# Ledger of designs, part 18: VHH binders against FERM and PDZ domain-containing protein 2 (FRMPD2)

Target 1, 301 residues: FERM and PDZ domain-containing protein 2 (FRMPD2), of Homo sapiens (Human) (q68dx3r342to642)
Amino acid sequence: RDLCVVLLNGQHLEVKCDVESTVGAVFNAVTSFANLEELTYFGLAYMKSKEFFFLDSETRLCKIAPEGWREQPQKTSMNTFTLFLRIKFFVSHYGLLQHSLTRHQFYLQLRKDILEERLYCNEEILLQLGVLALQAEFGNYPKEQVESKPYFHVEDYIPASLIERMTALRVQVEVSEMHRLSSALWGEDAELKFLRVTQQLPEYGVLVHQVFSEKRRPEEEMALGICAKGVIVYEVKNNSRIAMLRFQWRETGKISTYQKKFTITSSVTGKKHTFVTDSAKTSKYLLDLCSAQHGFNAQMG
Key: E = the ipSAE of ESMFold2; O = the ipSAE of ESMFold2 at other seeds; V2 = 0.75 times the mean of E and O plus 0.25 times the DockQ between their complexes.

## First folded at step 5 (VHH; framework vhh_etentamig_d1)

Design y4 (from x1 with Y53G Y110W; at its last look DockQ between E and O 0.62; V2 from the best seeds 0.00; counts 0 for: pae E 5.6 > 2)
Fold by ESMFold2, look of step 5:
Structure y4 (fold): chain B 301 residues (1-301), chain A 124 residues (1-124)
Amino acid sequence: as target 1 above (301 residues)
Amino acid sequence: EVQLLESGGGLVQPGGSLRLSCAASGFTFSSYGMSWVRQAPGKGPEWVSGISGSGGSTYYADSVKGRFTISRDNSKNTLYLQMNSLRAEDTAVYYCARGGSETYYIDEGWFDYRGQGTLVTVSS
C-alpha cells in the first residue's frame, strides 16, 4: 500500500507499507530518508480542519487510513492517505539543538507556519522574517539587479494577508529595500537569526486547537494553545485570537476530560475552567498533548 | 467513606497477562462510571480505560485498545481490568477511580484516587 508523507521542505514522499504497518515504522523510514538524528522533537500528524493531530508510534495505519486504502494495492480513485512530518516539541533556544539538520527543520516549519498564518506576528516582524528567509536562500542583495525585474516571488516570503493589505508591488519594494540595507547574512546564519526572532514570539512553540466556551455564549469560538510552558486560553474574534488566560504547569493541579469536555483545574485557586471540544477523541488528544508537553518542559530544565 | 481497593498486580513477562480487581465500598457502585488510571515510574498519572455504571459502554486509551478489557460486576461491587499481551511500557501502579473521566495530575496534591494502587511490572 501507498501513503504520502509531506516533509517540511514541501517534498511529498511516497511510502510503501504493509497493512500491519504502524505510524512508528513510517516515521523511522521518513526520518532515515531525511537523515534526521534528533528524533525526539518530531512526530507524524494528520490534518483535520487546518489543525495537526500527532499520532502515537504504535498506532496502526489501517485505523487512520481513508476507506478503501487497505483493499487497493494499486492506484485508486479513493482519497489519498497523507501524513505530515512536523515538530511537536519546540526548544526554548536554538542552541539546544545539536545538529544543523535539526535547526534547518525548525526553520522550515516556523517559516511555513508564518506564511500559512498559523503563527501570528505584526507586520514589521513579518517583513523582517521574509528578508531573513530571502537572505538564507540568496545571501546579499544582488549586485546586478534590474530595477523593474523582481528577483523573488513575494508570496514565497510574505503571508498572503499582508500582501493583500500592502499590495504585491509595495511588498516587493519594501522587502527589496530592507534586503539591500541588511547585514550580510547567508545560509545557516540567516536561518539562525530567523529562529532567534521567532523564538521570542508569544506563540512560539504553541500548538493551537479550536474549542468552545461552556460558560459563555453558546457557539462562542475559543482556542487552546498547548506548549512546553503550559496552556493558553484564547478568545477568537474577527479571525484573530486574543490570549485571555495563561496557565503555567505549576499553576495547574490537574487536567481532566469527560466526553467532549476538557477541564483545567487551578492548583492556586481550585477553580475549574471547562471547554467543549468537537468530540471525546479530541478531548482525550488535548489531555495527552498536555501530558507530553509537561513532560518535555521538565527535560528543558 | 468511599473506598477503592486495588489488587491483582505482580511481575509478568512481556506478552503475559494479568487481571486486576478493584473492590468498591461506601457508595452506590452501579450509579457511577469507573476508570483505571496508571502511573509509570517518574511519570504523571495516565488514564487507561473507563466503563459506564451499567457496564454497557467501555472506553480505552489508544495505547491499550485490543489488549485490555475493562469490566464490572455490580452485584459484587467490583471493577476488573484484564490485561493481555503486556509490554514493558505497561509497567506502572494501577489505580481505580470513580467517575469515568480521564485525568492527568500535575500536582500530586490533587490526586483523587481512593486506594494505594496495585503494582504491575513487565520485565524482559
Scores: ipSAE 0.060, ipTM 0.553, lowest interface PAE 5.6, mean pLDDT 83
Fold by ESMFold2 at other seeds, look of step 5:
Structure y4 (fold): chain B 301 residues (1-301), chain A 124 residues (1-124)
Amino acid sequence: as target 1 above (301 residues)
Amino acid sequence: EVQLLESGGGLVQPGGSLRLSCAASGFTFSSYGMSWVRQAPGKGPEWVSGISGSGGSTYYADSVKGRFTISRDNSKNTLYLQMNSLRAEDTAVYYCARGGSETYYIDEGWFDYRGQGTLVTVSS
C-alpha cells in the first residue's frame, strides 16, 4: 500500500507499507529519507478542517486511512492518503538544536506558517522576515539588477493579506529596498536570524485549534493555543484571533474531558473554563496534546 | 468529611491479576463520578480510569484499555478496579479519586479527594 507524506520543503514522498504498518514505521522511513537525526521535535500529522492533528507512533495506518485504502492497491494512492511531517515541539532557542538540517526544518515550517498566516506578527516584522527569507535564498541584493525586472515573486516571501493591504507593487519596492540596504547574509546565517526573530513572537510554537463557547449560547468562535509554556484562550472573529486568557502550566491545576467538552481548571482561582469541540475524539486529542507539551516543557527546563 | 480507602494491592507476577477496592464515605457516592489514578516512582500522577456516578459510562487511559475494568457498587459505596494482564509498567501506588472525567493532573495536589493509596508491584 501507498501513502503520501508531505515534507516541509514541499517534497511529496510515496511510502510503501502493509496494512498492519504503524505511524511510527512511516515516521522512521520518512525521517531516514530526510536525513533527520533529531527526531523528538517532529511528528506525522493529518489535516482536518485546515488544522494539523498529530498521530501517535503506535497508531495503525488502517485506523486512519481513507475508505478503500486497505483493500487493494489503487493508482492514485498518494492523492487519497496524505500525512504531513511537521514540528510538534518547538525549542525555546534554536541553539538547542544540534544539527543544521534540524534548524533548517524549523525555518521552513515557520516561514510557511507565516506565509499561510498560521503565525501572526506586525507588518514591520513581516517585511523583515520576507527580506531574511530572500537573503537565505539569494544572498545580497543583486547589484547588477538591470531592466528594472523583479528578481523575486512577492507571494513567496510576504503573506497575501499584507500584499492586499500594501499592493504587490509597493511590497516589491519596499522589500527590494530593504534587501538593498541589508547587511550581507546568505543561507544558514539568514535562516538563523529568521529563527531569532520568530522565537520572540508571542505565538511562536503555539498549536492552535478551533473550539467553541459552552455558555451564553452565542456562536462565539474560540481557539485554544497549546504550547510548551501552557494554554492560550483566543476569541476569534473575522479570521483574527485575540488572546483573552493565558494559563502557564503552574497556573493550571488539571485538564479534563467529557464527551465534546474540554475543561481547564485554574490552580490560581479554582475556576473552570469549559470549551466545546467538534467531537469527543478532538477533546481527547487536545488533552493528550496538553500532556505532551507539558512533558516537553519539563524536559527542556 | 470525604473519606476514600483503597485496598487490594500487592505483589504479582507479570501477566497476573489483581482487584482493587475503594470504600467511600462522607458524601453521596452515587452522585459523583469516580476515578483511579496511579503514581509510579519518580513520575507524576497518571489518570487510569473513570466511571460515571450511575456506573453507566466507563473510561480508560490508552495504556490500560482492554486490560483493566472499572466498576462500582453504589449500594456498598465501593469502587473497584479489576486489573488483568499486568505488566511491570503498571507498578505504582493506586489511588481512588472523586471525579469520573478523563483528567490530566498537573501535579498531585489537585486530586479531587483521594485516599492514601494501595501499592501494586508487578515483578518476576
Scores: ipSAE 0.453, ipTM 0.762, lowest interface PAE 2.0, mean pLDDT 87
ESMFold2 (binder alone), look of step 5: mean pLDDT 81; pTM 0.844

Design y5 (from x1 with K65E; at its last look DockQ between E and O 0.88; V2 from the best seeds 0.63)
Fold by ESMFold2 at other seeds, look of step 5:
Structure y5 (fold): chain B 301 residues (1-301), chain A 124 residues (1-124)
Amino acid sequence: as target 1 above (301 residues)
Amino acid sequence: EVQLLESGGGLVQPGGSLRLSCAASGFTFSSYGMSWVRQAPGKGPEWVSGISYSGGSTYYADSVEGRFTISRDNSKNTLYLQMNSLRAEDTAVYYCARGGSETYYIDEGYFDYRGQGTLVTVSS
């Protein structure tokens, strides 16, 4: 049997496995292929409703495979079983990463998350990050190439929403001019500056999941952001989210789940904050994610 | 005055079985969901299993599912935990607590237990 693992560089890796293979077996094969050594930051995830859900290494693939995966012909892409190699644990500073390949993976995911609008920042920073990605790939401004044709496609560096607001032509001109005026950076040096900028963003390392108010009103969509520092509660309107509450781990007594309910109990006030998820499985996942992120936070000095 | 009295702990070889009991008094037992929570030396509390007030729903931590069975007898005000296929990592003091919700404890002061616990030791 075959499954597809999407790597952070965009490569689609076909992995041979049997129906009793575990996620851990696939993870080991994929990370070995990618020559990754610092494995503790990474996990395999599946995508549901535009959200990534990380899998435990013990989970059998047959428990999560789409219908027909056991029976699909190898040459067809119908009912393709796809997993994603993603970063689950984000270090507070890239200097904590021992290997350049690991830092490159952080760069690739953060770049992809910016482009796919999973990680939000203002227009000025979006343009800066686009230029840093250009510098990582091209180094200095290619004077002779601009005289004949554009050397990049704006969609590869700037999110679609900003391209719509500025127009593709204006983005092309602005990014090209900013690249021309920038310092000479190339490869890893530009990627490190990209990491330096993104690690300062409020949503750096925040894993965002949709939840609802306990009232269940149609207009009261919310989200939880779970990260190494704690939990962020967002109100969501028109695909825009605003932080309403933040709970550092030291301000949190316990986290509980019961059926579809997910509850944070403050250690400062004793007050309970309850949210509704789409399933008991999702509530359990969020509790486990909080446990994992809290444990990771204890490891970072 | 709420009282919970755990019993049934002891020394057991790996692969062995043990049954824990929790005698409840001072409250209407049949009105509350209940949990088992364990704490290994030097570690924080770990929720193990929960049961609804009627006994109709049971829940287990991934580490014990398939090996442990929670049950209750509301006529005797007693909560039980049947532990099979015991492993060294199951070694801990086991407490019963009111509330059936799966819980992750960050501050140990938010673990609401009322008994002294019962020690389970799994060793060769």
Scores: ipSAE 0.539, ipTM 0.797, lowest interface PAE 1.3, mean pLDDT 87
Fold by ESMFold2, look of step 5:
Structure y5 (fold): chain B 301 residues (1-301), chain A 124 residues (1-124)
Amino acid sequence: as target 1 above (301 residues)
Amino acid sequence: EVQLLESGGGLVQPGGSLRLSCAASGFTFSSYGMSWVRQAPGKGPEWVSGISYSGGSTYYADSVEGRFTISRDNSKNTLYLQMNSLRAEDTAVYYCARGGSETYYIDEGYFDYRGQGTLVTVSS
């Protein structure tokens, strides 16, 4: 049986496995291929509705595979089974990462999350990050830049929404000029500055999942952001999310779930905050993710 | 006054079985879902199992599924936990608690309500 794993550098690895193989077996094969040593920050995830859901290492692949994957090998691309190598646990400062390859993976995911608009920041920071990514790949501005020939595709460095607002021409000019005026940086040094900027963003390391209000439906879409520091409650309007409440773990008494309901009980106010998910499976996942993130936060002390 | 009284704990060898009971009083037992929660020395509470108010639905933590069976007798106001194939890792004080929902306790003082517990020790 064939399984595709998408790496953070964009590689698609074809992994051969048995129907009884576990997620852990695939994870070990993939991380060995990538020469990763600091494995505790990473996990394998599947994508559902534009959201990543991390899998436990003991989960058997047949439990999560698309229908038909188990029966017999199909020599077709119609029912591909795809997993993603992703960072699940984000350190508060990149200096906590011991290996340069680990920092590179953090850079790759944060860059991809910026480009795919899973991690939001303002226009000025988006342009800064684009230039830093350009510096990481090209170093200094090319000395032989003439005749308006671009040396990069704007879509590789700047999110589509900003390109639409500024136009591709203006983005090309602005990023090129910022690159020309930038200090000498390249390779890992540019990546580290990228990490330094992104780790200061409010949504750094926040895993965002759609939920709904218990009190008013279907009018109110919400989201939960789960991270090492706690839980953020967002209201979502017109594909824009606004943080409404924040619960640090020390401000949280307990988290419970029942069927499709997910409830946070504040230890400061004693109030219960209940959200509705799309399934009991999702509610359980969010509770487990909170438990994992809380545990990660404790060990970073 | 709400009271929950656990019993049935004790010392057992790995692979053995125990049956815990929880006598409830001071509230309408049949109106509440119930849970078993355990706490090993020096560790935080761990939700083990839950049951709906009628007994129609049962839920288990992954660590005990297939080995433990929760049940209730609403006519006797009693909650039960049948524990089979016990392991050293099951050693803990076991509490019955109001609420059938799976719960992660960040602050261990945030039980809805629980009894005083019964000690289960699994040792060779």
Scores: ipSAE 0.548, ipTM 0.802, lowest interface PAE 1.1, mean pLDDT 87
ESMFold2 (binder alone), look of step 5: mean pLDDT 81; pTM 0.841

Design y6 (from x1 with Y53G S57Y; at its last look DockQ between E and O 0.87; V2 from the best seeds 0.63)
Fold by ESMFold2, look of step 5:
Structure y6 (fold): chain B 301 residues (1-301), chain A 124 residues (1-124)
Amino acid sequence: as target 1 above (301 residues)
Amino acid sequence: EVQLLESGGGLVQPGGSLRLSCAASGFTFSSYGMSWVRQAPGKGPEWVSGISGSGGYTYYADSVKGRFTISRDNSKNTLYLQMNSLRAEDTAVYYCARGGSETYYIDEGYFDYRGQGTLVTVSS
């Protein structure tokens, strides 16, 4: 049987496995292929509704595979089984990462999340990050480009929504000029600057999941952001999110789930904040994710 | 007012069994889901199992599934936990608590109407 694993560099790996294979076995194969040593930050996830859900290592692949996957001897149907190698735990400072390859994986994910608009920031920072990505790949502004001739596709460095607002021509000009005026920087050094900028963003390392309010009269779309520092509650309007509440772990007494309900109890106010998820499985997942992130935070000091 | 009284703890060898009881008073027992929560020495509280007010739905932490069985007798206002195949890591003080929700405790003070607890020690 064939499983597709998408790596952070965009590579799609075909992993040959049998019906007895676990997520952990695939994870080990993929991380060995990628020569990763600092494995505790990573996990395998599936995507549902543009959200990543991390899998336990003991989970058997047949339990999560699409219909018909285990019945296909070699080639799969149009319903391929795809998992993603993703970072689950984000360090507060890239200097805590011991190996350059680990920092490269952080860079790759953050870059992809910026481009796919999972991680939002203002226009100025988006342009700066685009230039840093150009520097990581090309180094200095190409001197062979004495005239303003295009040497990159704007969509590879700048999110589509910004290109729509500024036009592709204006983006090309501004990114090129910023690249021309930038200090000589390339490869890992540019990637480290990219990491330095992104780790300062409010949503850095935040794993966002859709939820809804428990209110009986008004029904509002919301989201929970779960990260090493705690939980963020967002209100969602027009596909954008506004932070409404933040709970640091030290401000949280307990987290509970019952069927589709997910409840945060503040240790500061004693107040309970309840949200509705799409399933009991999702509620349990969010509770376990909070437990994992809280544990990671404690280990960081 | 609300009172919960655990009993049935003791010393048991690995692989052994124990049955915990929790006597409830001061509230309409059948109207509330109930839970067992444990706390091992030097560790934070760990939710173990929950049961709906009617007894129709039961829930278990992954660490105890297949080994522990929660039940209740609403005519006796009593909650039970049958513990089989006990292991050393099951050693803890066991509390009953009002509320059937699976819970991750960050602050130890956030038990809802727990009893005084009953000690279970699993040791050779």
Scores: ipSAE 0.566, ipTM 0.805, lowest interface PAE 1.1, mean pLDDT 87
Fold by ESMFold2 at other seeds, look of step 5:
Structure y6 (fold): chain B 301 residues (1-301), chain A 124 residues (1-124)
Amino acid sequence: as target 1 above (301 residues)
Amino acid sequence: EVQLLESGGGLVQPGGSLRLSCAASGFTFSSYGMSWVRQAPGKGPEWVSGISGSGGYTYYADSVKGRFTISRDNSKNTLYLQMNSLRAEDTAVYYCARGGSETYYIDEGYFDYRGQGTLVTVSS
């Protein structure tokens, strides 16, 4: 049987596996293909409702496969069972990453997350990051094209929502001018500056998941951001999320789940903060993700 | 005054079985979900299993699923944990606690058991 694994560089790998194969077996095959050495930061995830959910290595593929995959071993399609190689654990500084290939993967995911609007930042920073991505691919501003036509497509470097707000023409002009005035920077050096800029963002390394309030405005959409430093509570309004509360791990006594409910108990105030998820599985996932991120934070120092 | 008294621990060989009991008093037992939580030497508390007040729903940590069975007898105010296929890694002091919620403990002060625990030792 076949499944598709999407790599951060955009490659779609067809992986042959048995119905009893585990996520861990697929992960090992994919990371070996990609020549990745620093594996602890990565995981395999499936996508549900535009959110990524990481899988445990012991999980059997048949438990997560689309309906009919177990009964149809000749279902050869790159779109029938798809997993994603993603970064689960984000280091505080790219210098902690020992291999250039690992830093490149961080760059690729952060760039994609910005373009797909999973990682938000202000317009000035979005333009700066677009220019850094241009520099990573093209190096310095190409002199021979300034007089004739644009040398890049804005949608490859700038998120669609910013293009809509500024217009494609204005984005093209501003990014081109910023590129023209930029210092000499290309390849990995530009990627490292991209990483330096993104690691300073408030939402860097934050894994965001939709939840709802238990007690306040029961139809109010909220989100939890889970990261190495702790948990962020967002109110979601007009497709924009606003941080309402932050729980560092040292401010957190315990995290509990019961059915669809997810509860954070503050060790500072003793107060319980309860959120509703779409299923007991989602509540359990969020608890396990908190456990994993808390453990990563302790190991990182 | 809520009181929980664990019993049934002991020394057992790997692959063996053991049944823990928790006698509850001082509250309406059937109105509360219950949990088993364990603490291995030198480690923090780990939630093991939970059960609803009626006994209709049971929950297990991944590390024990398929090997442990939680149950309750509301007429005797007693919570049980049947442990099969025991491993060295199951060695711990086992506590019962009110609340059926799966819990990840960050601050050990929020480990909310009421009893003294019962020691389970799995060794050759």
Scores: ipSAE 0.548, ipTM 0.801, lowest interface PAE 1.2, mean pLDDT 87
ESMFold2 (binder alone), look of step 5: mean pLDDT 81; pTM 0.838

## First folded at step 6 (VHH)

Design z1 (from y2 with G99E; framework vhh_etentamig_d1; at its last look DockQ between E and O 0.47; V2 from the best seeds 0.00; counts 0 for: pae E 5.7 > 2)
Fold by ESMFold2 at other seeds, look of step 6:
Structure z1 (fold): chain B 301 residues (1-301), chain A 124 residues (1-124)
Amino acid sequence: as target 1 above (301 residues)
Amino acid sequence: EVQLLESGGGLVQPGGSLRLSCAASGFTFSSYGMSWVRQAPGKGPEWVSGIDTSGGSTYYADSVKGRFTISRDNSKNTLYLQMNSLRAEDTAVYYCAREGSETYYIDEGYFDYRGQGTLVTVSS
């Protein structure tokens, strides 16, 4: 059978597999193709409702494939089976990554997440990151740029919402001027500075998932941010999320699920915080994700 | 209101046996996994044994395997722990605990529902 894996550099990789194949087999094939050696940070995910859900290596592809994929020995249907190679575990400092290719993958994902507005930051930082991405690709400001002709498309470096607020012309001028005034950086050096800036962001390494409040009628939209340091509770309003509460792992006694409910119990107060998810499967996924992130944090220490 | 009432503790000599009971009320007993947790004087809580909703799967801490048997009677809303070949190290207050459908403990040894416990003293 046939599935597509989207890599962080934008490549769409076609992978041939059997109905008996596991996610782990595909992961090994994809990471070998991409020459990745530091594999522990990566996973394969599917997308549901604009959210990425990581898959266990033992999961059989037939359990997650779209309808018709199992019955079609050749790819003749419109049922595309797509997975994404993503970073699941984010190191606290890029210096912990031993290979330049691994650091490049972190750069690629963080850049994409900024552009797709999955990772938020203020206007000043967005412009700075855009300039760093330009430097990574072009190096110094081009001397031949006398006529104010654009040498880049703004949408490749700056998120759409900022372009809308500033206009494309103003973004072009501002980013170009910042690039002209910047110190000489190129390639990996610019990417490392990009990583250093993004590592300081409050949402760096945070995997965000929609949940709902148990207390409100109707249930108020919320989100959980799960990361190496713990869990962040967000209130979501007007398509913006605001951190309301943070649980570091040392402040958390347990995480439990029951049906569609996901509950965090504080070890300091004993207080329970319960959220509603769209399914028991999602509740279990969030619990497993917390377990994985907690284990990653302990492993780094 | 969820209530768990432990009973059956007492004084017993090393090598002896006791049977603990836990009467549950205030919730649908058959919908929950259950466990026994104990706390010896001067020590933190220690998970002892667990049982799934139907009684089909049972689990034991290494310290009690082969000596203790957990069971449940869903028609009586009662959890049991048969304790054989008791040792001085088994001296503790034993608590019955309700488990969710799935739980990940960050703070190992934490539990959130228990009764007042029943004291088991093993001494010669």
Scores: ipSAE 0.075, ipTM 0.593, lowest interface PAE 5.1, mean pLDDT 84
Fold by ESMFold2, look of step 6:
Structure z1 (fold): chain B 301 residues (1-301), chain A 124 residues (1-124)
Amino acid sequence: as target 1 above (301 residues)
Amino acid sequence: EVQLLESGGGLVQPGGSLRLSCAASGFTFSSYGMSWVRQAPGKGPEWVSGIDTSGGSTYYADSVKGRFTISRDNSKNTLYLQMNSLRAEDTAVYYCAREGSETYYIDEGYFDYRGQGTLVTVSS
């Protein structure tokens, strides 16, 4: 059987596997292909409702495959079973990463998350990051070009929402001028500056998942942001999320689940904060993700 | 009526082993996560280990990781803690505690019910 693994550089790998194969086997094959040596930061995820869900290495592929995948050994060059190689654990500083290839993967994912609007920041930072990505690919401004003709496609560097607010033409002009005036950075040097800027963002390394208030209301859609530092509770309205509460791990006594309910208990106040997920499996996933992120934080501390 | 009865404590030399048991009654044992908590003389309670409803996921405090193994037998309504390579700092009263379906402790001390405890003393 075939499954597709999407790498951070955009490659789609067709991985041939047995229906009894595990996620771990696929992960090992993919990371070996990509020559990754610092594997602890990465995982395989599937996408559901625009959210990534990381898989445990012992999970069998048949348990998570779409219906019919087991029945067709090889039917197309691209099938409906797609996994993603993603960064699960974000270091606090890129200098902790020992290999340049690992730092490059962090750059690729953060760039993609900015463009896909999974990671938010203000307009000035978005423009700065776009210029840094241009510098990483092209180096200095191409001096042989007529300035009236674009040398880059705006959507490859600047998120759609900013393009709509400024117009594509205005973005093209502003980014080009900023690139022309920038110091000479290229390749990894520009990527490192990109990493330095993004690692300072409030939502750097935050894995966001939809939840609901315990008292269900359509207007009370919420989200949990789970990261190395702890848990962030968001209120969600009109495609916008606002951080309402932040729990650092040292302020958190325990995390528990019961059926579709996910509860955070403060170690300082004893107060319980309960959220409803779409399934017991999602509740367990969020608990396991918190456990993993807390453990990562302890190792980094 | 919920009851949790710990046993298996005793006096042991450093480097030795003990196996603690916790007999549960008065509730559907297989529906709840369980944990071990300990309290050393003159100190507050410290979470030691936790286990999900099926026994498929286990969790440990850093102070005991690699030395202690939590397990459960849902057919006998019994929780276990295998303690190996015991050290003087493991001396405490050990309690079992009932949790929700699954619980992850960032620190100690959060449970619905707990037993009366069993004393473990590690000394020469």
Scores: ipSAE 0.044, ipTM 0.544, lowest interface PAE 5.7, mean pLDDT 84
ESMFold2 (binder alone), look of step 6: mean pLDDT 81; pTM 0.824

